VH-VL binders against o27280. Designs and how they scored, part 4

Target 1, 266 residues: o27280
Amino acid sequence: MDSMNVPEVLEIKRIVEESESVKTFIFSWDFRREVRPGQFVMVWDFRDEKPMSVSLIDPVRSEIGISIRRVGEFTDRVHGLSEGDLLGIRGPYGRGFELMGRDILLVGGGIGMAPLAALADEATARGMRVDALVAARTADELLFLDRLEAAGVNISTCTDDGSCGFKGFAHERLLTLEENHDMAAVCGPEPMMFQVMRILDERDVPAQLSLERYMKCAVGICGQCCLDDTGFRVCAEGPVFWSQELSRVREFGRYRRDPAGRRVPW

## First folded at step 1 (VH-VL)

Design b29 (framework fv_bamlanivimab)
Fold by ESMFold2-Fast, scan of step 1:
Structure b29 (fold): chain C 266 residues (1-266), chain A 120 residues (1-120), chain B 107 residues (1-107)
Amino acid sequence: as target 1 above (266 residues)
Amino acid sequence: QVQLVQSGAEVKKPGSSVKVSCKASGYTFTDYYISWVRQAPGQGLEWMGRINPSGGSTNYAQKFQGRVTITADKSTSTAYMELSSLRSEDTAVYYCARSLWFGEPYFDYWGQGTAVTVSS
Amino acid sequence: DIQMTQSPSSLSASVGDRVTITCRASQSISDYLSWYQQKPGKAPKLLIYAASTLQSGVPSRFSGSGSGTDFTLTITSLQPEDFATYYCQQSYSYPLTFGQGTKVEIK
């Protein structure tokens, strides 16, 4: 209801270099348009518009942050911008995370830590105990460790190559961690999320998972991201889903779609 | 060549326990759930519970909670269903069945069934 | 628990007949419905999952339809080997539940 459906042109107030490939862009925000962790905005560079998860929500400073990984032409152009430059921002859109209980586990892979960093801030502000498992391919791709530490989060790391923390995948590290969380939130590559979801289900830990591919569908732009057996419901409710909902999506963790709409294994 | 092979028929007295086995072959045992479904003579199918052999997690139908225990041994690819405090109404054929994927519990392969008769 | 109700409980049919069996869920189960065939003295056999997807090796004369609460199994041209009991099963929520069964008998 508080979302604007036209892009507002906003000035980039600050840019934070999170890694060689990731930057966080910070904007002044009018919190009459409420933003929740797990929601996204449409970022317009005056040529293309792309959905981006909100990674910082700071009502005290009246700011939001959007973390963007450099992966293609649009993100390359945005990474070339400087403080003082302008971007169009529309939103927020989509379903945010829900918090319940006293203890939460965050499991993030790569850029998937971006929406979870915003969630960590809210959970700690509510007095919850927060444990975060931060996963990446290599140590230099681990994101938001300093921010999580500053928020009082208990951090575990893992890297595929063993360059920091546990050597291996997020789900392998999770098997070595305690089982006593009231809920979990997961964001990262879909195969990682599928394996993590299975372990959390076995432990009877309710989990919410964020699927970036459904952000486009949540704003009514239907394409290949809406191709599944549950149809409209999956696309309309994104990007955050409960694990019970995702267990009913036959493509989750198994297949993706190429640009022609054909199924491709992960 | 997926097979689920169950142990042989049992005759038990009221108040005793029965433990039925289900040996899996032809697939990776830990990738699939095993459920137990029973069928009394001339009656329909009744789901009792399931196990995830990978983690050992179980779900039981409330009717059997406290009397049924489902376990799995990864080293032998064998699932077990133990039912205690047997009554005459527990006389049934007990089936194990494989659930194909996480969150989609339909049963693509079934064991041959184990007849359990409870009589005085 | 989700209750599954089949109609009819039994029917008599001849080879070549079109047979329709219905299954109703006590609440919406989306498309999380499977159909099984069981012959006397044998374990059930999966025919259809996801309400309408035929299991590999199942003849095309079997089809399933429906979503939400109301589902149908159709056998277009009944064969001698199709005389059996048919069960629907919801896979939407634990505990898993089956319909009471529909016995398809020779007329």
Scores: ipSAE 0.006, ipTM 0.430, lowest interface PAE 13.0, mean pLDDT 84

Design b3 (framework fv_bamlanivimab)
Fold by ESMFold2-Fast, scan of step 1:
Structure b3 (fold): chain C 266 residues (1-266), chain A 118 residues (1-118), chain B 107 residues (1-107)
Amino acid sequence: as target 1 above (266 residues)
Amino acid sequence: QVQLVQSGAEVKKPGSSVKVSCKASGYTFTDYYISWVRQAPGQGLEWMGRINPSGGSTNYAQKFQGRVTITADKSTSTAYMELSSLRSEDTAVYYCARDLGEYYFDSWGQGTAVTVSS
Amino acid sequence: DIQMTQSPSSLSASVGDRVTITCRASQSISDYLSWYQQKPGKAPKLLIYAASTLQSGVPSRFSGSGSGTDFTLTITSLQPEDFATYYCQQSYSYPLTFGQGTKVEIK
């Protein structure tokens, strides 16, 4: 009904291989439809649709990029596509990141670097100092290092196995880094984000965190989208939340729910 | 050839500030970080901080946070290190060095001697 | 901060000797270790990075080994130009830290 809510069938202009499991699909985009870092689109392969974060926003070239990790049937099909093939795109949806101050820390884990890569571009274009902590299980899962470097970002890395940078988890690496930032943005696995949030709260650094599992709630396609019993409605706010909002939620970083509503540890 | 050329020696009084320059040539200035490392007389090497000249982003060692400011001018391919509230313990040779993304230093300036005395 | 300790602090050697210098980190740093040579009145020069990778232009008589906490720099068949102070440096964690140095002196 709404032209913004109807999928546009777009041609894949270019595909960038980010890693063995991640590709960025680039499309021509009419920027009369505003897109901001932290927002997502619904990607339709003519059978199923899934929410995907926007990882590249380039008004000069009139392009957007969508980074997709291969994790199941839908993403396997999309990864099998070539330049010139078609996908349905609708959106953007959700609350984007807000920038404040002169200095920003980005903390990303795995595919969580995708929305942060777009944010890094905007922050550097505004003249902000950008520090990025890029975390993954192994060196081959670190994403966007060349792009961040080209954008003028100060990069620190960590891997669980020690194959690149600091050996350990993102929050352990963060404890060894300079504390001085006006804000932070965080995206990755929830246990990582929870530990990072606690450290940033202790340093009085305001942080925004992107909860990928709640992207479908932001478009209203899930009526059962509630965080733990604080009366907080994720569909009204998500997927990007300030740390003060998430600190009130007992569920965040501790457990999730299975389809039957039972608590399951991460 | 890669070359980093630093400004000349300085003598400063306690409580003053000093600003050392490092002019780069022989490579694309914005493609590499610049770090600053100092060495007190007869002592070892001490890392102070680094800058990415492309975006101006910096990292500082905690010991120098609040006293050191590292900047870069892309138009002149020159990095600067300013150290304020000087003490006699800041007497050292200050080096700039080209910093590859792996945090090792493949090219160094000749050094700038800074003497802090009353 | 990660502390880097070198051994010995100084040694005397003759041209043609095999020289070994050790560097110990206070915690595991994987292979994030570099070695530098410094001659009196001069800036340091990079010899080795990633514990064992020889920098371009550095003579093959220099080699590095080790991982984790214990590292070694070896100079086979010492030459007159090798009399200098050698420093190890970790790049695993901020702040970047150097060893105290090992002075290689003529016997």
Scores: ipSAE 0.000, ipTM 0.381, lowest interface PAE 18.7, mean pLDDT 83

Design b30 (framework fv_bamlanivimab)
Fold by ESMFold2-Fast, scan of step 1:
Structure b30 (fold): chain C 266 residues (1-266), chain A 118 residues (1-118), chain B 107 residues (1-107)
Amino acid sequence: as target 1 above (266 residues)
Amino acid sequence: QVQLVQSGAEVKKPGSSVKVSCKASGYTFTDYYISWVRQAPGQGLEWMGRINPSGGSTNYAQKFQGRVTITADKSTSTAYMELSSLRSEDTAVYYCARYKGSYWFDPWGQGTAVTVSS
Amino acid sequence: DIQMTQSPSSLSASVGDRVTITCRASQSISDYLSWYQQKPGKAPKLLIYAASTLQSGVPSRFSGSGSGTDFTLTITSLQPEDFATYYCQQSYSYPLTFGQGTKVEIK
């Protein structure tokens, strides 16, 4: 833990409604503090502090964006805020995505598209070819399609209910894709990421996966951030890991831990 | 064999619309984009737009925005390009082509000649 | 829009000659460039993609080079069947754009 890091109180400049349950909060940012896709910040509403992935990195406008899904009391309060209101922001923290090669496959589920949208912007700016597989339960929950399209990203969609694109799960759609890539980046529900990782490993595509669970300790050593067998700390050594690193973690995709440290099935 | 087969030649009056089809075979239709490219007599190639058959998302060249509509039917592995408010300068051969994003067009359909005359 | 300019617009060469066609992009497109061959009355045929990767089934006398804004298509030992118009095409950003074409005529 590093308690010497202090939050900056920033004004909400813009709010973009991404879906019924997701909003992106945009703040002016001093890019003397570098921010990279895959990193997160601690968002403080003057009552509680929670980690949130950075979804927009715009050095031309000097802005960052943070996309927040409404899932509980803290996020409910934040969603009730308006442009001009204040939030505390501390960070960035964590290891971001690394880009390699000429082409990249992004596989995102739900809010997991948020850090991948920032990565898509960086990859396209570097001249990489970007293919995105965007997955959600329903068409209304597909995120960032307009932003990805405007950036020149080649988009495939899938929904559990078949309301947009392929009817099925991300890994089922991925099995039907014939294109190979120099690398992949994956973010979404852990069971989805596990299945996608297995397919990419079979195809010999190196992948980076973002483990956003257990980001309760933002700046240091915390038992809740540890992964089984390896001792990795998500907030210190992640949240982004290469698939080779995750292949040794028995709990990835199989179980999680409750507050007592016990294994709980997905 | 990967192949794209287009509908036959059309002769249209100014102000009408034309809808050209492109039937894909020999690959998984939803794995690749389909682009439409036209070529006026004696002129070069002009990209009109593309569709992702999986989700139906489209991207159109600004010149054609509002007049072109590209659609795809996954059940028949067929893409369509409809161009409205036809003018004589729309006389061209219209090609569909399988598009591997950020790389290439391969294969191409055989082309559909569209002639706009009064 | 990214403008693609080819030079020359046309050329004549003898069988066995080395032919060079250049393509210039109005901004950097990295290696997001393809070359196509079109014969009269036919659809274009892919020759090269990713600036320098030869498409399967295309004769080895064709080669591509370049990166950024300047690209070259080379045909070594020109053959009679190489009479055609050649187009470069960028896939870096939408809208996708083609060069104006280079017509190769055998003397």
Scores: ipSAE 0.005, ipTM 0.411, lowest interface PAE 15.0, mean pLDDT 84

Design b31 (framework fv_bamlanivimab)
Fold by ESMFold2-Fast, scan of step 1:
Structure b31 (fold): chain C 266 residues (1-266), chain A 121 residues (1-121), chain B 107 residues (1-107)
Amino acid sequence: as target 1 above (266 residues)
Amino acid sequence: QVQLVQSGAEVKKPGSSVKVSCKASGYTFTDYYISWVRQAPGQGLEWMGRINPSGGSTNYAQKFQGRVTITADKSTSTAYMELSSLRSEDTAVYYCARGIYSTGYYGMDVWGQGTAVTVSS
Amino acid sequence: DIQMTQSPSSLSASVGDRVTITCRASQSISDYLSWYQQKPGKAPKLLIYAASTLQSGVPSRFSGSGSGTDFTLTITSLQPEDFATYYCQQSYSYPLTFGQGTKVEIK
């Protein structure tokens, strides 16, 4: 009911340091309020509120986790908190991922691995074969490798600097992989997702992509849920979209807009 | 307007091949998958296969594997379905249809008018 | 292959009747189910996709429900133009498969 619209003040139960710039904050959660991989919550530090993807869904322990990268004033303040401190949590919001078939490819870049880690747990629990391509700038920025290994996921890595796995970008690594999948899920920087989507489309692998900028659309605070620059209107709630839906959006992977509506290249 | 227009009726002998065309107009041809579905007289709908015109990738139903070839020509916005080694059981109306998403999750929303193919000796 | 089974194979109804058609999948297909209407000599017309989402331009008397293996198409007040054959279709996995069809005939 109203609890979905008002922040609930929750105690930080545990903090996991994923990297120098990423922490996962774990809270007790009442699973009568359903949470699915790909959904997000609004995190309130009593000054500002930001959307964050759910990265851990654990009904056995009655816990959820949210993974937060340090990128600005809000996230710097949240990273300064300790176990026992309080945060406001509202949600969940948005469309989650849908699973189909027997095998799935996950392609994650940086913090984009957060919602995909939760998805990997669900897919593995369903008995699916899970292959993950984990991409980052350096080895130290690869996320959730231990969780993926523990879940039995087949992992490939790539780093821009070659410090772990393939030297290069996610789409370059994907081009060297020939295995077909029933579906894929992709999350990361928008230019990476655009290139990955094109390759998956050529291979006829249906893909779901999670877009950070559309998290605000899911709570009704942006106008990009109704895009018609190609004559196609994307009026569905984000952040998860099918690749065919995104292939018709001219700006996807090419540019974004600032608050004044000006085009800003990726 | 969005439209799929198919080639005309064909009468073929057993053992021959037939190639049916499906010309798309009113939308970006490479944004949608094209499926081929047939219907024998008095029978239900049977999915044969589909193509992604963007990359040319195809999926076929096992029953038709080795006999069916689906292709697309981006320059003319036309999809083709060729069925070889024709038998009397292949007598049917053949439809092309546009899929909104790759697996047809959002259904096949635009259909061609159908092409009657009769196989007789 | 996923087998789709419709019930009934045919039914007789009068204008104004409530008509219910069921569709069962041989395995769980989540909500990857579409419903089509076909009139004699015509191509099929999409009515419903994602189990319950009405296609634009389709009258509100049509509705779909269900998830997993069991699905239902309902017509709440049958009109003369609704006498047709109805098909369910799964898009969860290749090959795409249709039910055998349900023919709705006038009494």
Scores: ipSAE 0.006, ipTM 0.444, lowest interface PAE 12.5, mean pLDDT 84

Design b32 (framework fv_bamlanivimab)
Fold by ESMFold2-Fast, scan of step 1:
Structure b32 (fold): chain C 266 residues (1-266), chain A 121 residues (1-121), chain B 107 residues (1-107)
Amino acid sequence: as target 1 above (266 residues)
Amino acid sequence: QVQLVQSGAEVKKPGSSVKVSCKASGYTFTDYYISWVRQAPGQGLEWMGRINPSGGSTNYAQKFQGRVTITADKSTSTAYMELSSLRSEDTAVYYCARTFYDILTGSFDYWGQGTAVTVSS
Amino acid sequence: DIQMTQSPSSLSASVGDRVTITCRASQSISDYLSWYQQKPGKAPKLLIYAASTLQSGVPSRFSGSGSGTDFTLTITSLQPEDFATYYCQQSYSYPLTFGQGTKVEIK
């Protein structure tokens, strides 16, 4: 492991179809390079490179998994690959989740369940009690329910259409759940994370949230990332942040940026 | 430009039904919820219900449950609100309004121009 | 249902005045509150969401504050285009509910 900045060409060992739009790509991994839940890797298809969260960490089998949602040209090409094909993997990068206490709440929306599935495995292995709130638009878009169940996780679901579990949004479901967690971890659409963070803050539950848009900043190549108006630089600190850090950022959960850098409401 | 364009004014008899349309343009229709809000003459705003166009899920205010049906046609980017068993007190301007998909639902950033529905003999 | 009550129901003001409108929820709604402006014959326009976040394009003379049950909309220097009816609205739980409205009229 002479350099984490050079992609290693790895063979796709297995592909798991998680849904019509999400696949998990599994690779053999040398765990002398530590990987933690909440970290990401750069995936290179020999034409373009994109950050992807690590969704499976299995030192016993010497494997990692990377879950990829089909959202554009790069991910369409990667979804067209087969077992035995090659991808470049560089990393891991970013700060991962930190675990504390005995009880953890996971709140995931869509593909945001990917890094949380890896975290659930670690929390369970440490003997923590794990509750997961898994949210999606429809039942077919709920991810990792079988993995979470196999890990002994207590699962609550919610779907916008009511096709599985609570009919409604993650934050509405959260209001009906017990308030006795030592910490929480949240990953999903930024507006979902903002509302969940607000509820957890009122309950005095410390939460960690994973922000996709800061993955490249965590590699250290984006020196222009400022998380608040005082000049707090996020380029080395993401993608996982404590809720207190994010509560200072007026933009979090309120706005996204268009290609011209203009503020657009979520 | 984001626009929500509603169908024209309607005059209906008591006991009939009315179906108002709301055609969306300038954004991805399935990324935003559509709500229907009415306003009786000289009165405030009253939320009737909403739909998620992506999955078709709906939520209705109890007062209108059983009389209101909200639907969406993804192929034409059009939402509909049908109100049955019309009474004179249903005379109002009916608005469609979008809210961002998921947790920002309830903050109506764009509204249709309104459709006046008058219920009279 | 969560009841939203606005004060005052109407007020008269002059250009340049500071206008304050309050909104009270019958139970705690955290910061799940939006403010809208409506002019006669027109659809409402979103001014503020999450109690204090100004909607893009809304002038900085508008501000919102509050959390829990008590909320305030302030216009620091009233302009001619600000004579309108203002509504608060909660999105904490279903059904979504609006205040009765506050009409800001020219003196």
Scores: ipSAE 0.000, ipTM 0.408, lowest interface PAE 16.1, mean pLDDT 83

Design b33 (framework fv_bamlanivimab)
Fold by ESMFold2-Fast, scan of step 1:
Structure b33 (fold): chain C 266 residues (1-266), chain A 118 residues (1-118), chain B 107 residues (1-107)
Amino acid sequence: as target 1 above (266 residues)
Amino acid sequence: QVQLVQSGAEVKKPGSSVKVSCKASGYTFTDYYISWVRQAPGQGLEWMGRINPSGGSTNYAQKFQGRVTITADKSTSTAYMELSSLRSEDTAVYYCARLGPYYYMDVWGQGTAVTVSS
Amino acid sequence: DIQMTQSPSSLSASVGDRVTITCRASQSISDYLSWYQQKPGKAPKLLIYAASTLQSGVPSRFSGSGSGTDFTLTITSLQPEDFATYYCQQSYSYPLTFGQGTKVEIK
């Protein structure tokens, strides 16, 4: 009798506009159902169901938040909803991030900063020192800077166009930052995560990386839920993986799969 | 076949040092960390430290900090653990073990008995 | 350091018995908990990692459960070859730490 497999219909309590393309939907949550940073839920609009990472975990207010970027028909419909409207939530699913050591690095690209924002809250609550590298295409797409500042996080930014912080990519900015971290957590586009992972491996910083693109089915296995060389099931064994696991996956950062399972470059 | 093969037993005098080797085969040496764990006679397991063979960086348990040095030679796929200023309390079997993802130890060496006596 | 406490320190059981060993962490370690079996004169052998994932080649009579601070290793239908000492180990934070061990003596 696993109630996590049945959607619960929840009222949208609050909506936070994070950017022109990103909103955080906040729901009351019963924390007898534990939620960890890096886990995802299935969001059901009564037509389609899609996986979304949990971006806010607030036991004091008894709230969770789910941040959604507008990228297609489903997300466009969800963005059209208002406070008081209903969504189905099923989960949480997957292995979340784990905190190790005293000093941690977070590297987030675009919407990938969402699960890392929840992790930052937990890490700072535990008394850890947190450095966050927040990357986006433009300043307007940098996410969660106010939340990270409020939590006491040391923030570095980079944008492709140079409109805020370092002009360039996350991995280029990372090369200019100090090497002393006990662990890192990384979430964003796979090419970014691959380059960041290589630098962290060189520095011997154990890293956890979130492969959210594979979370298309919360039950069952599909070709896209399995990693090439390791056979890991992202929805069951991920979406968070250690860098040692991902370094052996030939596809990571180099290829993606189309709906037919064919290898296509990024 | 994945295996770790350690050097043979050693008898050492108090105040000396010992260097134990751990030769890896059957996998890419630089893909996994190597941990060192010791076990005194009739006692439990005690973690000493680990190395990343790729970059050479190490992490040591505080108890051994300043006395233990873990190194790796990529050309021979061999990890080493050197323990200095030996005391009778260092008498133990020393194991190397491959540290997988999630930091569990899935492959172990056969162990090296180190006896510290006058 | 995270302290791992195992209970009991030793037990005697008959072939066919169900044996349970518990492990308690001094702080939450999520599911970063592994179980090892050590037979006399041998190196430890990984049985279970991530609290409940059975290592390849390990008999199905072994199972693990738990999360946070409390963990259990269960051996159903104990066999003579299960005579051994069992250790839990946390991999949540450095230094990695082991429980003191539980010696299972089969009659």
Scores: ipSAE 0.006, ipTM 0.450, lowest interface PAE 12.7, mean pLDDT 84

Design b34 (framework fv_bamlanivimab)
Fold by ESMFold2-Fast, scan of step 1:
Structure b34 (fold): chain C 266 residues (1-266), chain A 120 residues (1-120), chain B 107 residues (1-107)
Amino acid sequence: as target 1 above (266 residues)
Amino acid sequence: QVQLVQSGAEVKKPGSSVKVSCKASGYTFTDYYISWVRQAPGQGLEWMGRINPSGGSTNYAQKFQGRVTITADKSTSTAYMELSSLRSEDTAVYYCARHFGYSYGPFDYWGQGTAVTVSS
Amino acid sequence: DIQMTQSPSSLSASVGDRVTITCRASQSISDYLSWYQQKPGKAPKLLIYAASTLQSGVPSRFSGSGSGTDFTLTITSLQPEDFATYYCQQSYSYPLTFGQGTKVEIK
């Protein structure tokens, strides 16, 4: 394969604590390897390799950032690392977000704000009007508000428990926002994305949605990375899909598949 | 062209307050953080705090917490720094400066400075 | 707080000289280090950011190097307009901190 499929051992330059459970790891990056918002990299801790979305793209400093939530053994080990420690990074992989028009709506849930934060930076640099709906279970899980404000984004928040902003789910908050946009980008829990997609479809707003759950198939590692009815391989054609593509997939928003291929409800 | 233009020199009595302005032009005011940095006569540079003009969020150096207030008016593209309970040790030139890149970035543009003298 | 220490505090030099100024951080700051030039009665001017990247419009005789805790600013052929005070600054974390300054004076 070419050199992008071999992990490059990079030094952790800086660690930003985004919340109690989320950290952003910043690395020097050679931008001869183009990186676009919505793409991911494979992060290797010299034991296991996992896909992570790129959350920061900074050509001025020649840096990328990768935001990681502590949810299991691999991420717990990575969270234990310090500035100066080494990680293997390979990529980028996957289809990134496409920007069109003059205004964009971002809808992010939890860690799904990570790839959308990078997209907000690009959209703002292009002179687009950017509105973001940032959703989480609690106020402590709202991510990237400081970065979005710095980028000039118009922010709306909602939390399931009402601890910050609107009390309720992303799609319920979206119904109270009467704005037309040329496009939208959505990333978060699949049930949230499904409900948001339906509202955007009714408003005739084309949306791109990121299906991060399939990224571990990116380099052929798991083998079976197909979306039910369509035969799409998310790692080959995704993780970003237009809403029109996802409307043909019966499993989207309803169930996923376990390692044995069985349907598991969300 | 990017410019930061500050208000004129002030002479204040101990115990009073001073409010310095910094008017930005030549860029989208809400896209960049603004910091305030002071310099006492013959001394080095001391960071006081910053504001994100978009949302109004601030971060202050602990030394100034409780005495400094940084604000921004989006309609006039103007940032303000108010320092209360003035002491003779607060005699300094006060600068506003625009962050370059990230919120922690270096300062690519500076105001011309405002001399504040605290004397009885 | 991250403490920034410069050396020397002052130096005397002649036009055409090579001048070296060092800056040390109390903890690793990677390459989040900037250099500023300040002339009497004027605001500081950004020369270098990310330890070694020259700001647009700054003459090529200025260069920066270093990473982690130890950093250097070099002026390869000092010009009359370069007599000034130079400051390093860390942009790694809040509060932002500066070195105490190095005054470059005419010999």
Scores: ipSAE 0.006, ipTM 0.448, lowest interface PAE 14.4, mean pLDDT 84

